# VHH binders against Protein KTI12 homolog (KTI12): the designs that were tried, part 8

Target 1, 302 residues: Protein KTI12 homolog (KTI12), of Arabidopsis thaliana (Mouse-ear cress) (q9lmh0)
Amino acid sequence: MALVVICGQPCSGKSIAAVTLAETLKESETKQSVRIIDEASFHLDRNQNYANMPAEKNLRGKLRSDVDRSVSTGEIVIVDSLNSIKGYRYELWCIARAAGIRYCVVYCDVDEAHCRQWNKERSDRGEDGYDDGIFEDLVRRFEKPERRNRWDSPLFELYPSREVIDKSSPVILEAVTYLTKTVDSKTQDVRILQPSIATQAARFSEANSLYELDRATQEIINAIVEQQSLGAAISRVTLGNELPPIEICRPIGLPELRRLRRTFVKLMGQSSLSGPPLPTDADSAKRRFVDYLNREFGGNNA

## First folded at step 18 (VHH)

Design p5 (from n7 with H110V)
Fold by ESMFold2, last read:
Structure p5 (fold): chain B 302 residues (1-302), chain A 121 residues (1-121)
Amino acid sequence: as target 1 above (302 residues)
Amino acid sequence: EVQLVESGGGLVKPGGSLRLSCAASGFTFSDHGAYWFRQAPGKEREFVSGISSGGYTTYADSVKGRFTISRDNAKNSLYLQMNSLRAEDTAVYYCAKDSEYSDAWYDFEVWGQGTLVTVSS
């Protein structure tokens, strides 16, 4: 029936907000079940989940998959994680729109100093706190939700450092009212919740085409890095049967390759909403990426 | 401070042409893909066109063959040449760049304030 994204800095009171909201919803007149999806359900240590970029992406993938399965069950689903990445919140919003359900963000707005203090207190008590290096990295990378962004709206802001968050909190009650209001088929609210073409493409693309694109492009990057490491003056990368070689006029580092891949995935994903569908197989995805890279390398100012 | 400033919008008759510009500052423009989006009143923002650092381009089907995206990395500028304009092209046009915080194909950050294009008889 609804998807709620809890958002906030590490140690900002997100889990208290999630539990308070869930309990308030269960006490309301609605008969719908409420489910919290959190990081603990995957039996992983907090610092392991955020140790590096691949671990973070894996965690986000598991949470997103659980959300995707849960939105069709008729429950109110609350996602209790950092949800600090704007693009990730956007993908959760797309899942909700594809399912035709209500969506909102509940933001625990706490300044970095209080979050840092609360993290240290948690660690001093022997509880599951963030290591200092991980904590500071997460704080620096946090992308604050904005009310004007449709994928961050409606936005319910809580201030856990200023007030106690409980069932009588006005913002909690406002969120409950939004989540439980009756849908009238003659109003525009129902039409706003209808799936969009962009939302449908994202859902299916990640399960099929974009998943294959992600894997295929990473394999090509790995091959380029490997071959450059083997030959100090390599100018041509061979990728196997049926793939054209990649012509390299200069050594190209992993950071640049990652940027090129990122742009390619965005260009292909966006254009596929109205144009030809993305290739569904790995070999076709690899060929398109190789052609793209050769244009990037062979279109130089020479 | 990262900035993207759109310009070149205006009123134009159906079938006419218009050229939009986006001036980029505060980051290494040549390292990033760049994109045009548009939003008409009451509609969701939609992709128009994108271009990679090296000039690889893609277009939404509704504008393909009529619009041409280009960039000048030396001038930190992104352009959109719009030909054969139709009433349906009326919108506020925004430029955007990708973010190093997300590889998700939906995620674009640092939107300009936009430039209005009105196509009417």
Scores: ipSAE 0.647, ipTM 0.905, lowest interface PAE 1.1, mean pLDDT 80
Fold by ESMFold2, last read:
Structure p5 (fold): chain B 302 residues (1-302), chain A 121 residues (1-121)
Amino acid sequence: as target 1 above (302 residues)
Amino acid sequence: EVQLVESGGGLVKPGGSLRLSCAASGFTFSDHGAYWFRQAPGKEREFVSGISSGGYTTYADSVKGRFTISRDNAKNSLYLQMNSLRAEDTAVYYCAKDSEYSDAWYDFEVWGQGTLVTVSS
């Protein structure tokens, strides 16, 4: 089982790479089926999906949900989309690690000029190209994968503007070799299960940190809203035996709470990319958020 | 029109200091988190530091203890005090604000044009 993330600028040949890889995998020695998850599987217009930030969020959510369901089915899963956002690739990597499966990125490295030309040619042929404004915005926001980043590794780089990408392409064959290399689990005994358990626990912990941050912060917000709805003069929200209370000096509405939460999760998420992963402990996540809220509610001091 | 305008970049020797500014307009700055990112030539854009509307801060590990982020909500301004500068800090520095349309930790709505910081002997 494996998760393959296809990455590249708009109109960089990602779909050809995805299909080529899938067909080459089907022809190799493997006992696993191959599935491509792409934008067409959701019957959505390309320009509608990338028209604005809410549309992009919706598309990424649908693709991520399909990936999450697919990694438990025993298939090699290929995600054929832009996958331009470093943080989103990180989340896909976390899904693969939590599932204990192989992960790699296949990057279609094509310069912007060729991508722009191919987009225009696609539009001239009456095919689904990107509108010029959307295309240029996507190019500007593209975050190139880097093999030194753990969530972009291993990285298989293709150059569709320089060479024909087909089943004989060396990089395609290298990716197939990586994805099909056998690890014989049927001969393992109890003494070697410890490395697998530790590895899976670490992968699970990294994925859970993001999930627990999301859950913990939402639970705290819900508690604040609930306790304010019960009284007119709530100055202290009590959260449990091991958490400090939240000191409230004025009524705080849901819109403000959501903005505070949004900022907090962005701060924590961004800092975790360059440092140690966040703890998986729900109480630690809640305590961090409570400490944050108390500092926010205490005005400009602290 | 939402705008973020960076300033304060320049050439500085290793061990030196610079202070970057970001002027915000066209939105309620005090309602949003604000962030510094940087991009060195040939490298991906990376997070430097962020600050909540109320002043809570985080930093990338590579800049902790050397850089200090701050904001002045009355002046709609974000700042980055950079001390003990190293050659590896050479980059274009961008300010950003969080998106009202996405709670995803990796989504940012608006970016400045950037200000170049060069750390060289």
Scores: ipSAE 0.637, ipTM 0.904, lowest interface PAE 1.0, mean pLDDT 81
Fold by ESMFold2, fold request of step 19:
Structure p5 (fold): chain B 302 residues (1-302), chain A 121 residues (1-121)
Amino acid sequence: as target 1 above (302 residues)
Amino acid sequence: EVQLVESGGGLVKPGGSLRLSCAASGFTFSDHGAYWFRQAPGKEREFVSGISSGGYTTYADSVKGRFTISRDNAKNSLYLQMNSLRAEDTAVYYCAKDSEYSDAWYDFEVWGQGTLVTVSS
């Protein structure tokens, strides 16, 4: 079982690569079936999916949820989307890591001029091309996978503008070899044979510090909102016997709390890509967020 | 219209210093976190530093101790003081703000147009 992330600029041949890889895997000596998760399964066209940030978030959320469901089915899962945001690829890598399965990125490396030409050709044929404004925005925001990043490795690079992508393509065959190679390890076999849904969920939580940070901060926000709803002019919000109190000199509305949480999560997440991973412990995440809130409110937790 | 405009880039020798500025307009700057990213030619864009509305800061490990982020909410401005510059700091530097439509740690609504910093002997 494996997770394959197809990555590339808009109109770079990603779907051809995904289908070719899937067909080659089905023809190999593998015992596993293959599933492609793509944008078409959600019955929205490309311009609706990428019209704005909320639409993109919804699309990525649906794709991620389908990946989460699919890693437990025993299939090789191929995610055929732009996968242009390195933080999103990192989250997909975390899903694979928590499930204990192989992971790789297949990158369709095509220059912008060819991608632009192919997009225009699709539109001229009456096919599903990107509107020019959306296309240029997606090109601008594209974060190229890099072999040195652990969430982009192993990286299999295709060049659809320079060569035909088919079942005989050397890079396709290399990817199939990686995805189907036998691992003769009882420790790894025991891990594969024994995990229950509860055990995998616990490993996923421990392996994905960003998920725990997101959950912990939301719990603190919910607790603050709940305590303020009890109708007191509160100068000190208590959150539990193991957490420091939050000192508040004024009522804090939900919009402000959401903005404060948003900034904290972005600051911690971005800094973790280049440095040590965030702590895996939910209590530590809560303490960090409480300390942050007290600093933002100007209070000393003395 | 929301705008972020970077300035202050230029050519600097290794070991030198440079100060970048980002002028924000079209939104309430003091309500938002603000961030510096950079992108060297042919490489992915990477996080440099960020600062909360209240002044909490984080840094990428590669710049910690050498770069200092700051903000002046009265002037709607974000700054990056870069000291002990190295050749690997050569990049286009961008400022960004939080996306109001996504709480995901990797989503940002606006990226500035960038200012080029070149560090070479």
Scores: ipSAE 0.648, ipTM 0.911, lowest interface PAE 1.0, mean pLDDT 82
Fold by OpenDDE, fold request of step 19:
Structure p5 (fold): chain B 302 residues (1-302), chain A 121 residues (1-121)
Amino acid sequence: as target 1 above (302 residues)
Amino acid sequence: EVQLVESGGGLVKPGGSLRLSCAASGFTFSDHGAYWFRQAPGKEREFVSGISSGGYTTYADSVKGRFTISRDNAKNSLYLQMNSLRAEDTAVYYCAKDSEYSDAWYDFEVWGQGTLVTVSS
């Protein structure tokens, strides 16, 4: 069982890589069952999927949901999409970690000029190409995977503009080897860090940390909204569970609360990529958010 | 039109200091989280620092203790004070704000072309 994340610029040959890898895996000695999750399955064209941020978010959500459902099936799951966002790859990595399956990234490394040319060629052929504005935006926002990142590792790099990607491609074969290698207790090299129970717990905790953060913060928001709805100008929101109260000097509207939550989650998420891990438990997450809110509300009074 | 314009980049020696600025137009920073990102050539974009509307700050570990993010609401500007600069800090630095269209923790609105910081002896 494994999760393979295909990554690359628009029109960088990702689908070819995905299919090639899938076929090679199926033909491997272990005859692996492989599932490709791709954008086409959602019956949206490329320009629709990336028309705007909400559309893109929706796409990512669908892909992620499908991945989440698929990682428990015993199949090798290949996610064929741009997967251009570092944070998104991190989420996928978390899913793989939580599921206790292997993870790798296959990166189609193609320069922008070639991608642009290929996009144009597709358009000229009447195939689904990206609109120029969308293409350029995607190119601009692309976050190249790096081997140093745990959510980008191991990284298998293909060069579709330089090499034909087929079943005999060394990198494909290397990926297949990685994905099909039996973890013998003795093979120290497959850093499949069999997480010590402690590591497993830690991995599990990390994998769920974003989810818990989201849930915890939402619960706090809901509590604030609920207590404010009870009519009296409340100066304090009591949350229970030994959480500090939230001091409110004015009624806080839902839009503002959402904004505050959004910022908090972004700050915490981004910081966790290179800094301390996210809270692993709901109460800790809530506490941090409450502290944040108190600071935010207090700062406005200054 | 929402715009962010980064400035203040340049060549600096290791151990030196630099202050980056980000000027916002078309929106009010005080209503949004603001962030600094950087991207070195051939490397992945990375989070540097963020600041909430209320002044809550976070930093990447690599810059913690050396960089300081701040905002001036009156000037509708974001700043990054960079001290004790290192060669590895060489990158294009980008200013970003919260996305109005996505709550995903990895979605931002980045409008500027960035400002190049080169740390070299």
Scores: ipSAE 0.861, ipTM 0.967, lowest interface PAE 0.5, mean pLDDT 90

Design p5 (from n7 with H110V)
Fold by OpenDDE, last read:
Structure p5 (fold): chain B 302 residues (1-302), chain A 121 residues (1-121)
Amino acid sequence: as target 1 above (302 residues)
Amino acid sequence: EVQLVESGGGLVKPGGSLRLSCAASGFTFSDHGAYWFRQAPGKEREFVSGISSGGYTTYADSVKGRFTISRDNAKNSLYLQMNSLRAEDTAVYYCAKDSEYSDAWYDFEVWGQGTLVTVSS
């Protein structure tokens, strides 16, 4: 059981990589059950999926939901999409960690010029190519996976412009080995090493932290909305659980609350990638958000 | 037209200082979270710092104690004071704001062209 994230620029050979890996896994000695989750399964074309940010968000949501449901099936799940956003790969990593399954990234490393050419050729063949504007935007926003990142590791790099990707590809075979071999505690191979129990616990905690952050902040927002509905002019929102109250000098509308939450989650999320870890429990998350809100509301009075 | 324009980049020696600016147009910057990102050649984009409308700030560990994010609402601008610069700070720096179209914690909008910071002896 594992989650494989395919990553690459538009038209970088990701689908070929996904299919090749899947077939190789199925033919392996362990006869692995493999499921590919791809964009085509949602019956939307590429240009529709990436027409705008809401569409792209919707696509990512669908893919993530499908992954979340699939990681418990015992299958190797391959996510065949751009997966170009670092934060999104992080989310997928969190899902894998929460599920206690193996995780890896297969990166199709192709330069932009080749991708552009391949996109054109696809279009010329009447296949589902990207519109020029969409293509260029996707290329611009692409976040290359880095081995140093836990959500990009282990990283298997393919070079579709330099080599034929097939079942005999060394990198494919390496990925299959990683995905099918039992963890031997004696192996010093960093790519195959399973984290210690302590490390696993820490990773599990981290994996849940983002979820808890979302939940905790939403609960606080709900509490504010609820209490404001009970009285037109409340000056304080009491939350209980030894949390400090939220001081408000005016009624706070839901749009503003959502905006504040959005910013907070972004700040906390981004910091978790390159800064302090997220809170590991709901109460800590709530406390941080409450402190943030009090600061936000107090700052507006200055 | 909604846009952010970064400026202030340049060549600086290790240990030096720079102040980056981000000028917003077409929207009120103070109504949104504002962020600095950077991207070194051949590397992924990384979070540098963020600031809320109320002045709540966060920093990447690599820049804590050296960089300071601030905003001027009257000028509709964002700033990044960079002190004690290091070679590893060499990158194109971008400013961004909260997305109006996505609540995902990794979605941002109105990326500018960036400003290049080169730290070299």
Scores: ipSAE 0.872, ipTM 0.966, lowest interface PAE 0.5, mean pLDDT 90
Fold by OpenDDE, fold request of step 19:
Structure p5 (fold): chain B 302 residues (1-302), chain A 121 residues (1-121)
Amino acid sequence: as target 1 above (302 residues)
Amino acid sequence: EVQLVESGGGLVKPGGSLRLSCAASGFTFSDHGAYWFRQAPGKEREFVSGISSGGYTTYADSVKGRFTISRDNAKNSLYLQMNSLRAEDTAVYYCAKDSEYSDAWYDFEVWGQGTLVTVSS
């Protein structure tokens, strides 16, 4: 059981890498069952999927959901998409950790010039090429995977512009070896994402921290909305569970609450990539969000 | 047109200081969370600091205690005061805002051209 994340610039040969890896795994001595999750399965073309940020978000959500359902099947799951956003790869890593399965990233390292050329050639052939504006935006936003990041490791790098990617590719074979290696107690090298039982709870909690943060903050928003709907000029929202009250000097609309939540989640998420981990429990997340809201509402009074 | 324009970068010696600015146009910056990112050559983009509309701030561990993010609502601008600069702070620094189109914690909007900060002896 494993999750493989394919990563690369648009038109960098990711699908070839995915298929090659899948076929090699199937032909391996262990005859692994492999599933490729790709964008084509959602019946949207590339330009539709990346037409705008909402479309892209929707695509990522669909892919993630499919991955989440698939990682428990015992199959090797290969995610064939751009996976260009570091934070998104982190989410996939969290899913793998929560599932207790192996994780790796296969990076198709191709320079932008070659990618542009290949995109043009695809378009000329009547294949699913990217529109120029979309292509350039994707190239600009691409976040190259780095081995130092836990969500990018282990990292297998392919160079499709320099070498032929096939079943004999050393990097493909290395990836297959990593994915098929039996976890013997002595194999220190296989970063088994499986924490010890004692750390499993903590690791599982950590892996779900983003989810908990999202849920916790939404619950707080719902509570605020509910209490405000009860009609009286409420100056204070009481949340219970030993949470501090939220002081409000005016009715707060849902759009504003959503905006505040959005910013909070972004700040917390980004900080967690380079700093301390996110809260592992819902109450801690709620408390932090409440504190944040009180600051936000108090600051506007200054 | 909605845009962010970074400025203030330059060459500085280790231990030196710089102040970066980000000027927003086409929207009210105070209505959004604002962020600094940086990208060194050949490296991934990394979060540096963020500030909410109400002034709540966060920092990457690598810059905590050395960098300060602030905003001037009247000038529709974002700032990054960088003190005790190190060689590893060398990067192109970018300003960003919350996305109105995505609530994903890793989606941001209006990436400018950035401003280059070089810390070298």
Scores: ipSAE 0.876, ipTM 0.966, lowest interface PAE 0.5, mean pLDDT 90
Fold by OpenDDE, last read:
Structure p5 (fold): chain B 302 residues (1-302), chain A 121 residues (1-121)
Amino acid sequence: as target 1 above (302 residues)
Amino acid sequence: EVQLVESGGGLVKPGGSLRLSCAASGFTFSDHGAYWFRQAPGKEREFVSGISSGGYTTYADSVKGRFTISRDNAKNSLYLQMNSLRAEDTAVYYCAKDSEYSDAWYDFEVWGQGTLVTVSS
């Protein structure tokens, strides 16, 4: 069982890499069952998928959902998409970690000029190419995977503009070896995510930290809304569970609460990539969010 | 038109200080979370710091204790005070705001061209 994340600029040969890897895995001695999750499966064209941020978010959601369902099947799952956002790759890594499966990134490293040329060639052939504006935006927003990042490791780098990507590609073979290697007790190198039960629990908790954060903050928002509905003149929201109360000087509307939550989750999420880990439990997450809200509401009074 | 314009970058010696500014137009900055990112040559973009509308701040570990993010609501501006600068802080610095179109924690709206900070002896 494994999750493979294909990553690369638009028109960087990702699909070829995905298919090549899948075929090589199927032909391997272990005869692994492989599933490719790609954008085409959603019957949306490239320009529709990336037309705007909501469309892109929707695509990512669909891909993620499919990955979530697939990682428990015992198959090797290959996600064939741009996967250009570092935070999104982190989420996929979390899914793999939570599932206790092997994870890796295959990066199609192609320079922008070649990608642009290939996009044009596709368009000229009547194939699915990106519109110029969309292409340039995607190129601009692309976050290159880094081997030093846990959510980008191990990193297998392909160079489709310099080499032919086929079953004999050394990098493909290396990836296959990594994905099919049996966890022998002696090979220290395969960080066999076989976490001790404790480690598994900890890993599971860590992997679900973003989920817990979302849930915890939403619960707080719901509580605020509920209590405010009981009386317009409420100056204090009591949450229980040894949480401090939220002091409100005015009625707070749902749109404002959503905005505050959005900012908080962004701050916490980004910090977790390069800072302290996110809270692993709901209560801790709630406490942090409550503190945040009190600051937000108090600051507006100043 | 919504835009962010970064300024204040330049050449500085290790151990030196620099203050970056981000001027917002077309929207009220105080209504949104604001962020600093940076990207070194050949490296990925990384989060530096963020500040909420109410002044709640977070920092990357690499800059904690050295950098300070702040905002001036009257000037509709964001600032990054950088102290004890290191060679590794060399990068193009960008300011961003919350996305109005996505609630994903990794989605931001970046409108600026960035400002280059070079730390060199």
Scores: ipSAE 0.855, ipTM 0.965, lowest interface PAE 0.5, mean pLDDT 90
Fold by OpenDDE, fold request of step 19:
Structure p5 (fold): chain B 302 residues (1-302), chain A 121 residues (1-121)
Amino acid sequence: as target 1 above (302 residues)
Amino acid sequence: EVQLVESGGGLVKPGGSLRLSCAASGFTFSDHGAYWFRQAPGKEREFVSGISSGGYTTYADSVKGRFTISRDNAKNSLYLQMNSLRAEDTAVYYCAKDSEYSDAWYDFEVWGQGTLVTVSS
């Protein structure tokens, strides 16, 4: 079982890479069951999917949901999309970690000029190409995977503009080897670090940290809204569970609470990519959010 | 039109200091979280620092203790004070705000042209 994330600029040959890898895996000695999750499976037009941020978010949500359902099936799952956002790859990595399956990124490394040319050629052929504005925006926002990142590792790099991508491609074969390698108990070399129970717990904790953060913060918001509904003059929200109270000097509307939550989650998420991990438990997440809210509400009184 | 304009970049020696500015127009900056990102040549964009409307701040580990993010609501501006600069801090620096169109923790809006910071002996 494994999750493979295909990554690359628009029109960088990602689909060819995905199909090639899938076929090679199926023909391998282990006869792996492989599933490709791609944008086409959703019957959505490329330009519609990337027309605006809400559309793109919707696409990412659909892909993620399919991945989440598929990682428990015992199949190798290949996600064939742009997967251009570092944070999104991190989420996919978390899913793989939570599921206890192998994870890797296959990167189609093609320069922007070639991608642009290929997009134009597709359009000229009457194939599904990106509109110019959408294409340029996607190129601009692309976050190249880096080997140093845990959510980008291991990283298999293909060069579709320089090499023919086929079943004999050394990089494809390397990826297949990685994905099919049986942890022979005897070959210590593939430190398939049987994650010590502790490591597994830690992995599980990290993998669920974003989810817990979302849940915890939402619960706090709900509590605030509920308590405010009970009386107009509430100056303090009591949350229980040894959490500090939230001091409110004025009624706080739901839009403001949502805004505050959004910022908090962004700050915490981004910091976790380069810093300490997110809280692993709901209570810790709640505490941090409560502290944040108290600061936000207190600062407006200065 | 919503815009962010970065400025203050330049050439500095290792150990030097620089202050970046980000001027917002077309929206009230104080109503949103604000962020600094940077991108070195051939590398991915990385988070540098963020500040909430109420002044809650976070930093990447690589810049913690050296960089300070701040905002001036009256000027509708964001700042990044960079001290003890290192060669690895060389990058184009961008400012951004919260997205109104996505709640995803990795989605941001309004990227300016950036300002180049070069740290070289």
Scores: ipSAE 0.876, ipTM 0.967, lowest interface PAE 0.5, mean pLDDT 90

